# Designs tried in a protein design chat: VH-VL binders against UPF0215 protein NEQ431. Part 29

Target 1, 198 residues: UPF0215 protein NEQ431, of Nanoarchaeum equitans (p61151)
Amino acid sequence: MKKFARFIGIDDGYFVRNVHKKTKLIGAITKHTILDGVLSREITIDGDDVSEKIIDMIKNSNHYYQIRGIILYGITFAGFNIADVELIYKNLGLPIIIVMERPPKDIFYKAIEKYKPNGIELIKKAGPIYKTKTPFGYTYYQVYGIDKDTASNIINNLAIVSKIPEPARVAHMIARGVTKGDSSKPRAGGDSNPGPAG
Short names: E, the ipSAE of ESMFold2; O, the ipSAE of OpenDDE; V2, 0.75 times the mean of E and O plus 0.25 times the DockQ between their complexes.

## First folded at step 18 (VH-VL; framework fv_becotatug)

Design s7 (from s1 with heavy chain S30T; at its last look DockQ between E and O 0.55; V2 from the best seeds 0.65)
Fold by OpenDDE, fold request of step 19:
Structure s7 (fold): chain C 198 residues (1-198), chain A 127 residues (1-127), chain B 107 residues (1-107)
Amino acid sequence: as target 1 above (198 residues)
Amino acid sequence: QVQLQESGPGLVKPSETLSLTCTVSGGSITDYYVHWVRQAPGKGLEWLGYIYYTGDTDYNTPFTSRLTISVDTSKNQFSLKLSSVTAADTAVYYCARDEETKEYGSGWIFEGYFDYWGQGTLVTVSS
Amino acid sequence: EIVLTQSPDFQSVTPKEKVTITCRASQSIGSYIHWYQQKPDQSPKLLIKYASESFSGIPSRFSGSGSGTDFTLTINSLEAEDAATYYCQQSNSWPYTFGQGTKLEIK
């Protein structure tokens, strides 16, 4: 993988529980510090459509053939709408890196078991959680269609201003900005920022 | 800017129901959960339960049979009712805020820490 | 439930000393431990979140470390205003639980 290859980061927008039925799914295509494109779709709160929306979003993009990988900011979107990494990979042929600030707590898994019948199965497809030390702290990640060492290098190369790789960080900012009105403000059902500074 | 304030009777008789109210101001109730924590005199902290503005609740196991937490969104108030009280229920009762977080991408889980607390209200159970 | 055991229960220290408080969990909780300071007749105050992240407005002399089952709160160069009881709290599993507390007194 070339140092300045294009990657797409994906994250979801702001929504209010029991008020909004849908929120935005944002894809940010970046080349290191350069934002080359922004993609968007709508996904259903607690739905099962995030995988098909990701596939549709990327496949119909003018940048599809220039993208070398997908960086997901977590595996769940719009609440408990869980990405099927196997399905996404099968359709797009792009390696997937899931990034997170820390491994999920037990409460998360218990919630998935309770509210999403096939949720745990989908999560297991993502494989084990690894960690890599960036200048801004440890970034935890899972991989599909790529080896963990290559993924670690990608994460480190793209951790430019925070422990969250730039494509995912930018996607997060855009998603919050266009749905909440300010990317720096907290969202219902989401973290207040792309990740803490080290 | 966000403030929580507990209120209720400071004295309750044994076997009666302890009733408290937590009033929230300075923020949107849609962005966080409210927890109840108590502290017996000279003792540590004990988690009782939580509630979201939608009415979703969960209670610590020892209190499931006699604890009820509710919400009045029109008043920005959360309520705690603890029935069949004994001297062991004498404590300072706190309500505290727990912000929602993007846990592994999810939008329905707590940060897990309490960043804002009420001043607490002492409730004494005595005949 | 997850039991959190703090050590020591009590410590008397002089200003400028380094203070270390330990919190041990009965099972692994990752980094889902938080530290609070409670001064007499006051509500608890959040100091450290997720084992090592300082909360906003907290002096740099406070720091946290650890993962899994063993966690530490450190106060570098104690000040008189740090006299308080300190609590650890886990959020990995229901129910949330607290350590028994560590009381720090200033000599």
Scores: ipSAE 0.823, ipTM 0.910, lowest interface PAE 0.5, mean pLDDT 92
Fold by ESMFold2, look of step 18:
Structure s7 (fold): chain C 198 residues (1-198), chain A 127 residues (1-127), chain B 107 residues (1-107)
Amino acid sequence: as target 1 above (198 residues)
Amino acid sequence: QVQLQESGPGLVKPSETLSLTCTVSGGSITDYYVHWVRQAPGKGLEWLGYIYYTGDTDYNTPFTSRLTISVDTSKNQFSLKLSSVTAADTAVYYCARDEETKEYGSGWIFEGYFDYWGQGTLVTVSS
Amino acid sequence: EIVLTQSPDFQSVTPKEKVTITCRASQSIGSYIHWYQQKPDQSPKLLIKYASESFSGIPSRFSGSGSGTDFTLTINSLEAEDAATYYCQQSNSWPYTFGQGTKLEIK
């Protein structure tokens, strides 16, 4: 990977079911690990619009032609709004890496089957889950439009303060900050990915 | 500081309904699940079921016909009702917190561990 | 339902001794196992999450390891206050399940 390649990390914001209809979708663009831009859209809680919103956000940005890859923080957004990596790749021509702290539990697949059964096919399109060792532990990931070894190198080049690559980590912080008012988790709530300072 | 406190009658007659309340303070109930766990005297821990703030719930198989778990979000309270009790239902009853996590996406994903427990309340089923 | 089997059921221990408790799952659960300590007349207290991650404020003498089906909790240098019953709990599948417990007593 080029030292100065641009990536966009994507995550959604905080929401409360039965109160909020939509939440934020944030794209954080980094040049290597330095934040270079922020994009936003709204997506429907438990809806079907996240793939369209990702495509629209990137395609209509001033950064489109400089972005070399998309890093999704998980495959589900705003609850059960599930990214279609095939559709996203077809429309943008950009490789996709889905990152996660841990592989999904059986409970996750049962919940999808119960509450969003058409999402099973979208999850299957993302392929098998791989893992790569980082200084912060194992990062789990899936790939679309890129081989797993190249994706592993990208993850390791961009994971500088946690096992989650900077574009996705920063997207998460911004999304939580603008929807809940504070990007940090409440004290005594635990942390699924604390990092050196967490 | 999140705190959970169980309350309810400590003595219940056989065939009646056991009713408990878990009151949550010091946090937002929209970020976690509440589970009920019980422990018969001298025995291990037994998971009963969970509830989310939306009212979504699931119960351990032996209890599906007798157990009702509910939530009152305006009071930050979760309730457990266990009908048709027998001496086998004598136990310390705990409520416990399980946080929502972002392991593969947003929402409906559990951390899976209980970081806060209530003190527990002993319920004795006796005539 | 995933059955968790702990070993031993009971162990008489002396201070400063290294103690190992095992938990075996009937099916693979990845690293979705958590360890609790319960002292008499108290609620359980979380020690280790996700097989090996120490919970906040837990003494470093407690550690966990394993993945898949075989897990261990280790107390490196036992203190008198560590006399308690220890439980493993899995969160991979509904229903959540606990091991039967391991009671540690001071000799």
Scores: ipSAE 0.705, ipTM 0.853, lowest interface PAE 1.1, mean pLDDT 89
ESMFold2 (binder alone), look of step 18: mean pLDDT 90; pTM 0.928
OpenDDE, look of step 18: ipSAE 0.725; ipTM 0.875
ESMFold2, fold request of step 19: ipSAE 0.621, 0.588, 0.586; ipTM 0.829, 0.816, 0.821
ESMFold2 (binder alone), fold request of step 19: mean pLDDT 89, 90, 90; pTM 0.927, 0.930, 0.926
OpenDDE, fold request of step 19: ipSAE 0.737, 0.746; ipTM 0.881, 0.884
ESMFold2, look of step 20: ipSAE 0.637; ipTM 0.827
ESMFold2 (binder alone), look of step 20: mean pLDDT 89; pTM 0.925
OpenDDE, look of step 20: ipSAE 0.734; ipTM 0.877

## First folded at step 20 (VH-VL; framework fv_becotatug)

Design t1 (from s7 with heavy chain E103H; at its last look DockQ between E and O 0.39; V2 from the best seeds 0.59)
Fold by OpenDDE, look of step 20:
Structure t1 (fold): chain C 198 residues (1-198), chain A 127 residues (1-127), chain B 107 residues (1-107)
Amino acid sequence: as target 1 above (198 residues)
Amino acid sequence: QVQLQESGPGLVKPSETLSLTCTVSGGSITDYYVHWVRQAPGKGLEWLGYIYYTGDTDYNTPFTSRLTISVDTSKNQFSLKLSSVTAADTAVYYCARDEETKHYGSGWIFEGYFDYWGQGTLVTVSS
Amino acid sequence: EIVLTQSPDFQSVTPKEKVTITCRASQSIGSYIHWYQQKPDQSPKLLIKYASESFSGIPSRFSGSGSGTDFTLTINSLEAEDAATYYCQQSNSWPYTFGQGTKLEIK
């Protein structure tokens, strides 16, 4: 893929357990450092609709045909709403890169097993976790519909101000900003996302 | 800068309930987990449990029947109650902060390290 | 629970020496290990998070390494003020657990 290709980063918004039933799903379409578009949907907390929402969000976007790949900020959204990468790929035909700051802790997997009976199966579809060294540290990632080496290059090209590729970083900022009220809230230590992906 | 301060009786009789309060100042208690950790004299650190400002809590297994952690958001205070105390419960008790990272079904996941600690309060169990 | 075993339990060292403290986990915990320094009559102080990330304000002489089950805290060029007990702590699994501690004395 070309360095100037457009990618969409996807992340979820803030929510309070037992208060909110839904939160925002944000897609940020970027071309390197340029934000070209923002997409949004609502997803159900701990639901099963994130995949269909991603598909709907991208398919109905004016930017659909300009996008060359999807960068997911983890595989889980709105709690235990787990993306089906196979389903998303079959519908959109876009390669998927799941990025995380570190592999998930066992606590994460235990939680999925407890609350989502089929959750582990969905996570396994994402395949093994790889890592690539960026100027900002190691970025861990999974791939679907693209080889790991190409994905590594994409991650490195888009790791502009952090080890999280810009599309996903921007999506995160927007999601937090519109739901929490503060997009600039710092993550503790700058590496606070355990990367919800199997 | 965030500060935590433990307070409570320094002496508790056996079989009674140990009650402590952790007061947070210099910042909001929201988006943070507060953990309780104790240290017996001359011994290591033992994790007791945590609580989120929403009231979500979990306890270390040995204490599930005796430990209650609660929060009062209006006072920026967290409370620990340990019932049926014995001499083995004599320790310095700490409250410590753990920052929120990303949410999952059971609540926001947290960093898992303690960046801010209270000074600790010694509780002696003695008749 | 995950058992963390530190080594050594005690070490007496001379200033300017290099000190290495190890922490072994009973099972793999990835990089979810953190290091604390505790001086007498003080609360623990966070030094290293996630095995190798220095916490803010921590001197550069402190560093951490390791992954999986074996972790190391290194103090390059020990200073007198580094006399303390050091603890590792894991956050990979419930319950959170600590190592037994390593007491470092300065000659």
Scores: ipSAE 0.670, ipTM 0.859, lowest interface PAE 0.8, mean pLDDT 91
Fold by ESMFold2, look of step 20:
Structure t1 (fold): chain C 198 residues (1-198), chain A 127 residues (1-127), chain B 107 residues (1-107)
Amino acid sequence: as target 1 above (198 residues)
Amino acid sequence: QVQLQESGPGLVKPSETLSLTCTVSGGSITDYYVHWVRQAPGKGLEWLGYIYYTGDTDYNTPFTSRLTISVDTSKNQFSLKLSSVTAADTAVYYCARDEETKHYGSGWIFEGYFDYWGQGTLVTVSS
Amino acid sequence: EIVLTQSPDFQSVTPKEKVTITCRASQSIGSYIHWYQQKPDQSPKLLIKYASESFSGIPSRFSGSGSGTDFTLTINSLEAEDAATYYCQQSNSWPYTFGQGTKLEIK
């Protein structure tokens, strides 16, 4: 096994605003690209608890000391519940890679300013956005507690079916499956290249 | 498959209120945004505003004082009201879908393109 | 507000030719531009999303390129059915804006 064998991918589940108060937070632990464990918590829609839930989920798991890094699928969860990478790193001592399919557009930052203004500081802590070429296109990422070139290698080693690394891709599928009952994205007529599964 | 269809009166008198509905069939409306776009005869496309299923909305600047966009999720209907109309508001009015997507954040993020459009409805403003 | 300027406004073309339509943004919009085809008395139809990604079911003769402020739609080996008006649209910033349109006629 290589020394970077285990990573945990983090994503949230399906929800409907004004109907649900909470949704699932899923951690998918892979050894290489093979699913080796699944962790779960609940987080508050548009709340402030995702960072503490990530910390709790990982720190209290049997996998904590084997995990070599955290891969977050985006920085926001359950709407505007925004991860504090500084707090997570301070409490876990694990490098963090935030992955995304495209760089955020101006509209995203305007939405944060309008609906979660206290989250702007948390977004700034995640630093600049880099990109790396994969066989599936460019993956965009940010790093905390790890240099960008090491993170690029990790992304490329773990991106085997899409430009989103397996831990994050699988976390997304599980989160959607357990909250919506089907991890598939609804099939859009005429779209031959849909986004990531789930 | 998602389908959108505009309906409403085709003729509106000046100074009155233009009222349209967009009826959505197929799919779940909790997964996308509806936009209103209009096209004056012989002219290009003009974006009016959007609405999310929660009722959150925003309007293009020239219309902020006259435009109201609303949603009735029980009927799968989105509505547009434009008050104090003039001949300049004569146009074909479209509703169009903008799908929610996961990229950097969750929830409020749009794909940004319109994959489904209604057929359009002509509204003429004349006395 | 981001202004999109298309060129040309109008072009008369022969079938089988390569046609290029440009769209220039008044400020950088990354790759957040989309292309539509509109035939007379019809709704717009999405062709290209995110500057260069073909939408499902679109003939391979349609392609897009560019990033930042300068974008192109290319029709390789034009067909008679491609006679239409073409629009670019940006989604980087509110309000969404469209180019003024490019009308393409087949000789």
Scores: ipSAE 0.643, ipTM 0.828, lowest interface PAE 1.3, mean pLDDT 88
ESMFold2 (binder alone), look of step 20: mean pLDDT 89; pTM 0.927

Design t2 (from s7 with heavy chain E103L; at its last look DockQ between E and O 0.56; V2 from the best seeds 0.63)
Fold by OpenDDE, look of step 20:
Structure t2 (fold): chain C 198 residues (1-198), chain A 127 residues (1-127), chain B 107 residues (1-107)
Amino acid sequence: as target 1 above (198 residues)
Amino acid sequence: QVQLQESGPGLVKPSETLSLTCTVSGGSITDYYVHWVRQAPGKGLEWLGYIYYTGDTDYNTPFTSRLTISVDTSKNQFSLKLSSVTAADTAVYYCARDEETKLYGSGWIFEGYFDYWGQGTLVTVSS
Amino acid sequence: EIVLTQSPDFQSVTPKEKVTITCRASQSIGSYIHWYQQKPDQSPKLLIKYASESFSGIPSRFSGSGSGTDFTLTINSLEAEDAATYYCQQSNSWPYTFGQGTKLEIK
């Protein structure tokens, strides 16, 4: 892959589970620091449509053939709407990197087991969690359709202002901005691990 | 700076309901969870439960039948009610803030640590 | 629930000494352990988050390490003002739980 290849970061918007039935799914197409495009769909809270929406969003984009990989900000969207990385890869042919700030708590897995049938199976498709050291701290990640070392390099190359790769960071900002009204969420609890801006 | 302050009666009779209020100032209560933690005299810390500004709440198992946590966003206040109190409920009660963060999945979850605490309020259960 | 066991329960130390407090979890909790300092008649104060990340405003002499089940809080070059009770707390599983505390006295 080229050093400054285009990647699409994907994240979901803000929602209140007992109020909203859907939220936005945002794709941010970036080339290093340049934002080339923004894609959006709606996904169902706790639904099963995030994979098809990701596929639809990217496949129908004018940028589809310019994208070299997908960076997911986590594997779950809109609550317990879990991405099927295998399905996405089979349809799009794009490697997938799932990024997170920390490995998930046991609380998370217990919630999936309780509320999402077959959720654990989907999560297992993402494989083991790896970590790579960025200038901003460790970034934890999973891969599908790409080797972990290449993914590590991509993460490090795109960790520009935080340990979250820029495509995913930008997607997060946009998603929160358009749904919550403010993408910024300053942490008062210190500066040792600021995470993504916004 | 965000400040939390507990308030309520310092004395409660056995079998009555302990009622406390946590008032948040210097910041918004949104995007944060508020937890209640108590500490019996000379003892350690015990987690009671949490609430989000949307009303989402959960309690530690021993208190599920007696504990009610609520929120009044218009007043920036969180409330704790513990019914059928006994001497064992004598403690300093704290409200504490837990920041919201994204972790692995969508939506926001707990940071898991308490960065801001109230001063605590002593509640003594006595006849 | 996850039980956190601290060691020691009590320690009396001289200023400038190195102090180590251990917290052991009954099961693996990753790095979801946090450390607090509580002085008499005061609220707990966050020192370390996620096992090793210093909270804002905390002196550099405080550090944390560990993962899985064994965690350590270290105070390098103890100062008199560090006399307090220290608690570990886990956030990996419900319910949140605390260690029993380690009381540190300064000679």
Scores: ipSAE 0.645, ipTM 0.863, lowest interface PAE 0.9, mean pLDDT 91
Fold by ESMFold2, look of step 20:
Structure t2 (fold): chain C 198 residues (1-198), chain A 127 residues (1-127), chain B 107 residues (1-107)
Amino acid sequence: as target 1 above (198 residues)
Amino acid sequence: QVQLQESGPGLVKPSETLSLTCTVSGGSITDYYVHWVRQAPGKGLEWLGYIYYTGDTDYNTPFTSRLTISVDTSKNQFSLKLSSVTAADTAVYYCARDEETKLYGSGWIFEGYFDYWGQGTLVTVSS
Amino acid sequence: EIVLTQSPDFQSVTPKEKVTITCRASQSIGSYIHWYQQKPDQSPKLLIKYASESFSGIPSRFSGSGSGTDFTLTINSLEAEDAATYYCQQSNSWPYTFGQGTKLEIK
């Protein structure tokens, strides 16, 4: 396996419903764990455009032929804008790993059924949820176009400060920083507010 | 520091409407849900429903016909109205905060635990 | 709806001893259970989130464990101030539900 492979992590920014119509979509390209580039697009809150924006962002980048895989921070973006991993894989030829801190609860699936029923099929395309142990606890993930054991190794190689791999963690920090003005947790005491870093 | 405070009349006559307000301070209203929970004297906790700052809400099944939860974003206030009350509605009423979380990406996902509670207000239903 | 059954309903306890409270769910809820302490005439206070994660500022003597349907709250080396009623609460499914409570008294 290539020693200094590049990965792109994808996450969306902060938004307020009824105020914003769009938010940022950030791609963080790492060479292993070192940030090598940042890409951005805008996506529609609760819309249907995230898959095509991911495809466009990567295909039109100077990094396209160097990227070995896509790490999505979750499958939903900007609310109920849901990634179509099959479409993304078909258009880019890149394996996809979806990462999350914990398995979805029943309430999540009920919300999709209520507010974005066409999204259920997109979620099903992403396949079963696996877990892998990292130094920071268990990371949950799904794969498309890559073996689950290979994906587990990638997650463990890239999860260096939290159970979320660096490309996705950095994408989240940048997205939050540019949309909310601060990527950090609130200064209110020692509250362990659950965030991308845990 | 985040604070929640319930307010409203402590005594309500049978068949009337119980009306309470929860005022939230010390944070952005766009990052959390407000839930209403009650506790009858000597009894356990009972979840009534939630509201999001957008006005999206849902109620526990037994209360669907009597309960209205609403929000006034300009005042950071959340309201509860329970109509046609009886002695069985006598309880301490709490509002509680539940943060939105990135569980499987973005979207309509709750942390699911209540990190901040109001002090509670006793409402007695009596003639 | 998901029923949470706590055990015991009541326990008389001695300081410095270990106390274990159980909560059993009528269906699997993963790790989506949370524990609260409620002292007389006070609001509930969050102790443990997601079955085993201590909330900020909670004494280390409180811990939680379990997944699926069977969960425990453990108080290691009980202190007199821990006299309270303890509730589990699930957030996997609507409606949110609470256990019936476990009252601990110091003897």
Scores: ipSAE 0.668, ipTM 0.841, lowest interface PAE 1.3, mean pLDDT 88
ESMFold2 (binder alone), look of step 20: mean pLDDT 91; pTM 0.936

Design t3 (from s7 with heavy chain S106T; at its last look DockQ between E and O 0.43; V2 from the best seeds 0.00; counts 0 for: pae E 2.4 > 2)
Fold by ESMFold2, look of step 20:
Structure t3 (fold): chain C 198 residues (1-198), chain A 127 residues (1-127), chain B 107 residues (1-107)
Amino acid sequence: as target 1 above (198 residues)
Amino acid sequence: QVQLQESGPGLVKPSETLSLTCTVSGGSITDYYVHWVRQAPGKGLEWLGYIYYTGDTDYNTPFTSRLTISVDTSKNQFSLKLSSVTAADTAVYYCARDEETKEYGTGWIFEGYFDYWGQGTLVTVSS
Amino acid sequence: EIVLTQSPDFQSVTPKEKVTITCRASQSIGSYIHWYQQKPDQSPKLLIKYASESFSGIPSRFSGSGSGTDFTLTINSLEAEDAATYYCQQSNSWPYTFGQGTKLEIK
């Protein structure tokens, strides 16, 4: 009997620049949509170590040979720590899907150019941005080592409560929970601020 | 509750420097950007520039030679200086909050909308 | 620089009517447009973010739509308190820019 495929979702935790030097990197392994394991490492805020940490986290896990793909919540982690999808794919042999809630604005690319110019090549390696319709809206994604239509099917199979696939959604929740203390609290100053009172 | 308050002289002579302060109360300044926006009497809104608490700034192109935006983190204050003013610089000046988002794995990406505004301060350039 | 052109510049409106205001961008800006209401002698107030997302506490009669270059703000059943000037603002590219404004007055 064929088992449900396992995926690992990757996201980073809460941090404050000039206070923290590192934050958590969380890998959430799901069997289909059911949480099957959690991995953690630390990464450097605005550093260059996220790719090696992803590789190490997965390669040294007891799930490595069962994981069929990596789902990254965005390409940047802990500020300007940018994933090198080519390096990750070469070392792990696993397809990579980068998921986003909205297409990046021009300002995102300008910020990379200004504050992490060597990251432009890493952004280019992730290729074009596609979109796919889910029951929860459009999900935007990039692929490496997998075709866009297969990735679209994976996203739709794993997006069961939001347009973000469960492995990435759960990684996000865990990362915030262990660094901020509550995964459901809005980001400070943003989501916790309702619009102007009438 | 976060509040932004502009302050500074309401009257500035031509060719002098307009100087304003935006004081933030009721919150930390490490999670958002402060933008300056102005509105000439009876006219629309014009974006001037922004600053992050680290001092990182960018300015609207027509103002790059005259505008300086700065921050004093010890006072939770942001400042705007506009040199060589003329009557065309008469306006209500606002400071406004643009929250830092985490949607792309960085603490640098702007939300892009202004959820909180100061009450505004009118600056008149007149001799 | 991305130019935002609103239509109309001015409109006299009757309570309970459906009102639409358009904003057209000079180039594609995805969904990175936001709508503000400004009453006389007041600061602007955010209504809609990201083209169609209602901001917290905003009455349900306000809605937004569009993507790319063509956007609309709709007031589905106008209230007297909605008489104000409305602005669209884009955040896709530097510099941030605003539309010229649309003034709504009660007939």
Scores: ipSAE 0.498, ipTM 0.782, lowest interface PAE 2.4, mean pLDDT 87
Fold by OpenDDE, look of step 20:
Order: C-alpha cells, then sequence, then structure tokens
Structure t3 (fold): chain C 198 residues (1-198), chain A 127 residues (1-127), chain B 107 residues (1-107)
C-alpha cells in the first residue's frame, strides 16, 4: 500500500453502563494527516451489532472505494460488543489492523469469558498480537486480511503524533468529544509517554 | 493538580463501623477512579476497593461483607465504611486516584496505577 | 490473587551506588507492574508505570524493566534522598496487589 492511501479509523464513544443503552461508533477517514470524512453509527452497549454497523457505515459511505484499510482501536466496542473481523473482511474486502497501546490484561479476558459466551472465539479470529516500534513507543496490533509486516509499515507511517495510527486516534477524539464533551484525556500529573489524544 | 485528602475519626471501637471521607480537589472526578488502600503499622500496602463517580464499585474479596464505598458527586467526596472492625483494621487509610484510559476498547478504563495519593489518615481500633 | 515477591526485603547502600530491586509475580502479568516510593510518614509516590515508563517528574536515575513474571527497579547513582521503602504493584488481575516492600537505607 502506498503511504498516501486512505484509511478509516474506528472507535467508540463514551458510555456509562446502566445509564446508556447505546453509544456512538465513529469512523474517521484520513489520508496521512488530512481528515477526509467522518462516519457515525450507534452501537449497542455490550451488544453484538458492531460488525454490521461497521459494514453498513463503510459500505454506504461515499468514500468506500477510496479506503484501503480499516484500523480498529481495539476489537471490542461499547463494552463487550466484539468486532467479527472475518465477517467485516468478507463483506468489505478491506484489510483490518487492530491497534492497541498494550496487550490486554487478564481482567479483560476474564470479563469476556464471563459476559460474552462466544467472545473468545471472536477475539481468536483476530490472531496473535504483534508489536512494532514507533517513534512514540511500541504499538501492539493484530491483523486480518493483511500480512503483519505490511501492517507494521502502515502503523509506522501513520504514527504521526502518537503510537496510535492517526485514523484511529482521530476517530477516538471525535467519538470521545461528541459523547462526553471533551476529546482530551485529563492528565493532571502529566505523562512522560506521548499517547493518543483523548 | 489533583489533590486527595482523607478525613475521619482516628479512633474507632471494636465492632463499630469505621467511616472515612476522601475529598478531591483540583480536578474533575468524572475522569478517574478512586481506590482505597490501607497500610497497617510497619506493614505493606493492601488494596481495599475502587469506585467511579457513577457509583460503579468493587471490593477486595476479604472485605466484601464489611466494606462499602460510595460517592457524593455534589461534594466531590468518596466515602469508605468498614463495619465490625477489629484491631486488625488498625492502619493508615489512603485514597488514591486511578486515571481513566482506554483498555482494548472494552470499557475498562483503569490505568491501573495510582498517580495521586492522599496523605493518609491513621485509624486505630481500640477499646 | 497474584502474589508479588520483592527482593531484597532490606538493603543498605552507599550513595552513588547502583541499586536493583526485583519483583516476581506468581503468574505472568505482562507489563502491568508499577513501582512506588514511600518515605516514612508519607504516602506512596508513583515512580514507574507499566514496568518501564517513568512517571512525570521522576528523576532519570530511576528506571524499570521486565515483563511476564520478573521485574526490576533500578536506581542509578543512588542519592541520600532515595532512602525509602519501594513497592511493586500489579494491575493485570483483580484484586490489585502489592509486593511486600523493599526498604532501602543509605549509609
Amino acid sequence: as target 1 above (198 residues)
Amino acid sequence: QVQLQESGPGLVKPSETLSLTCTVSGGSITDYYVHWVRQAPGKGLEWLGYIYYTGDTDYNTPFTSRLTISVDTSKNQFSLKLSSVTAADTAVYYCARDEETKEYGTGWIFEGYFDYWGQGTLVTVSS
Amino acid sequence: EIVLTQSPDFQSVTPKEKVTITCRASQSIGSYIHWYQQKPDQSPKLLIKYASESFSGIPSRFSGSGSGTDFTLTINSLEAEDAATYYCQQSNSWPYTFGQGTKLEIK
């Protein structure tokens, strides 16, 4: 893939369990540093609809044919709403890169096992977790429909201001901003490690 | 900067309820979890539980029957109640902040470390 | 619960020396280990987060390393003000747990 290709980053909005039934799913289409489009849907808290919403969101976008890949900010959305990367890939034909700041803690896996009977199976579809060193630290990632080395290059190319690729970073900012009112993450004590905004 | 301050009676009788308050200032309580940690004299640190401003809370297993953590958003205060205290509950009690973060998109938003601590308040259980 | 075992329990060292404190977890916790410094009659202070990331305002002489089950806090060129008890803490699993502490005295 060329460096100037468009990618869509996807992340979910803020929510409070037992208060909100749904939250926003945001897609940010970027070409390097340029934001070309923003897509949005609603997804169900702890539901099973994130995959279909991603497919619907991208397929019905005017930018669909300009997009060369999907960058997911994690595999779970709106709590325990888990993306089916196989399903998404089969429908859209776009390679998927799942990015994260660090591998999940055991708390995460135990929660999935407890609350999502088929959750572990979905997570396993994403394959092993790899890591690539960016100027901002290690970015951990999973891939579907693309080789890990190409994905690593994409991550590094799009790690512009943080170790999170720009499409996903921007999606996160938008999602957080429109749902919580502030896209920034408060860091009263500061942080020596530059990370994604919000 | 965010500041936490514990307050409450320094002396509690056995079988009574220990009540403490953590007052937060210098930041929005909506952006982090508050944990309670205690330290018996000359001993290590023991995690008691956490709470979010929404009231979401969980406790360490040994304390599930005796511990209640609550929040008053109007006062920017968190409270700890430990019932049926014994001498073993004598300790310095801390409230500490755990910042919000994204954890693999799961909705678990713990950083997992405590970047700000209260000064701690000594509670002695004695007749 | 995950048990964290620190080594040593106590160490007396001379200023300017290199100090190494280890923390071993009873099971793999990835990089979800954090280090704190506690001076007498003070609350703990965060030094290192996620095994190797220095917290803001922490002197560069403090560093952390390790992954899985074995972790290390290193103080390069110890200063007198570093006399304290150091604790590791894991956040990989509930409940959060601490090491027993390592008391560092300066000669």
Scores: ipSAE 0.659, ipTM 0.868, lowest interface PAE 0.8, mean pLDDT 91
ESMFold2 (binder alone), look of step 20: mean pLDDT 89; pTM 0.919

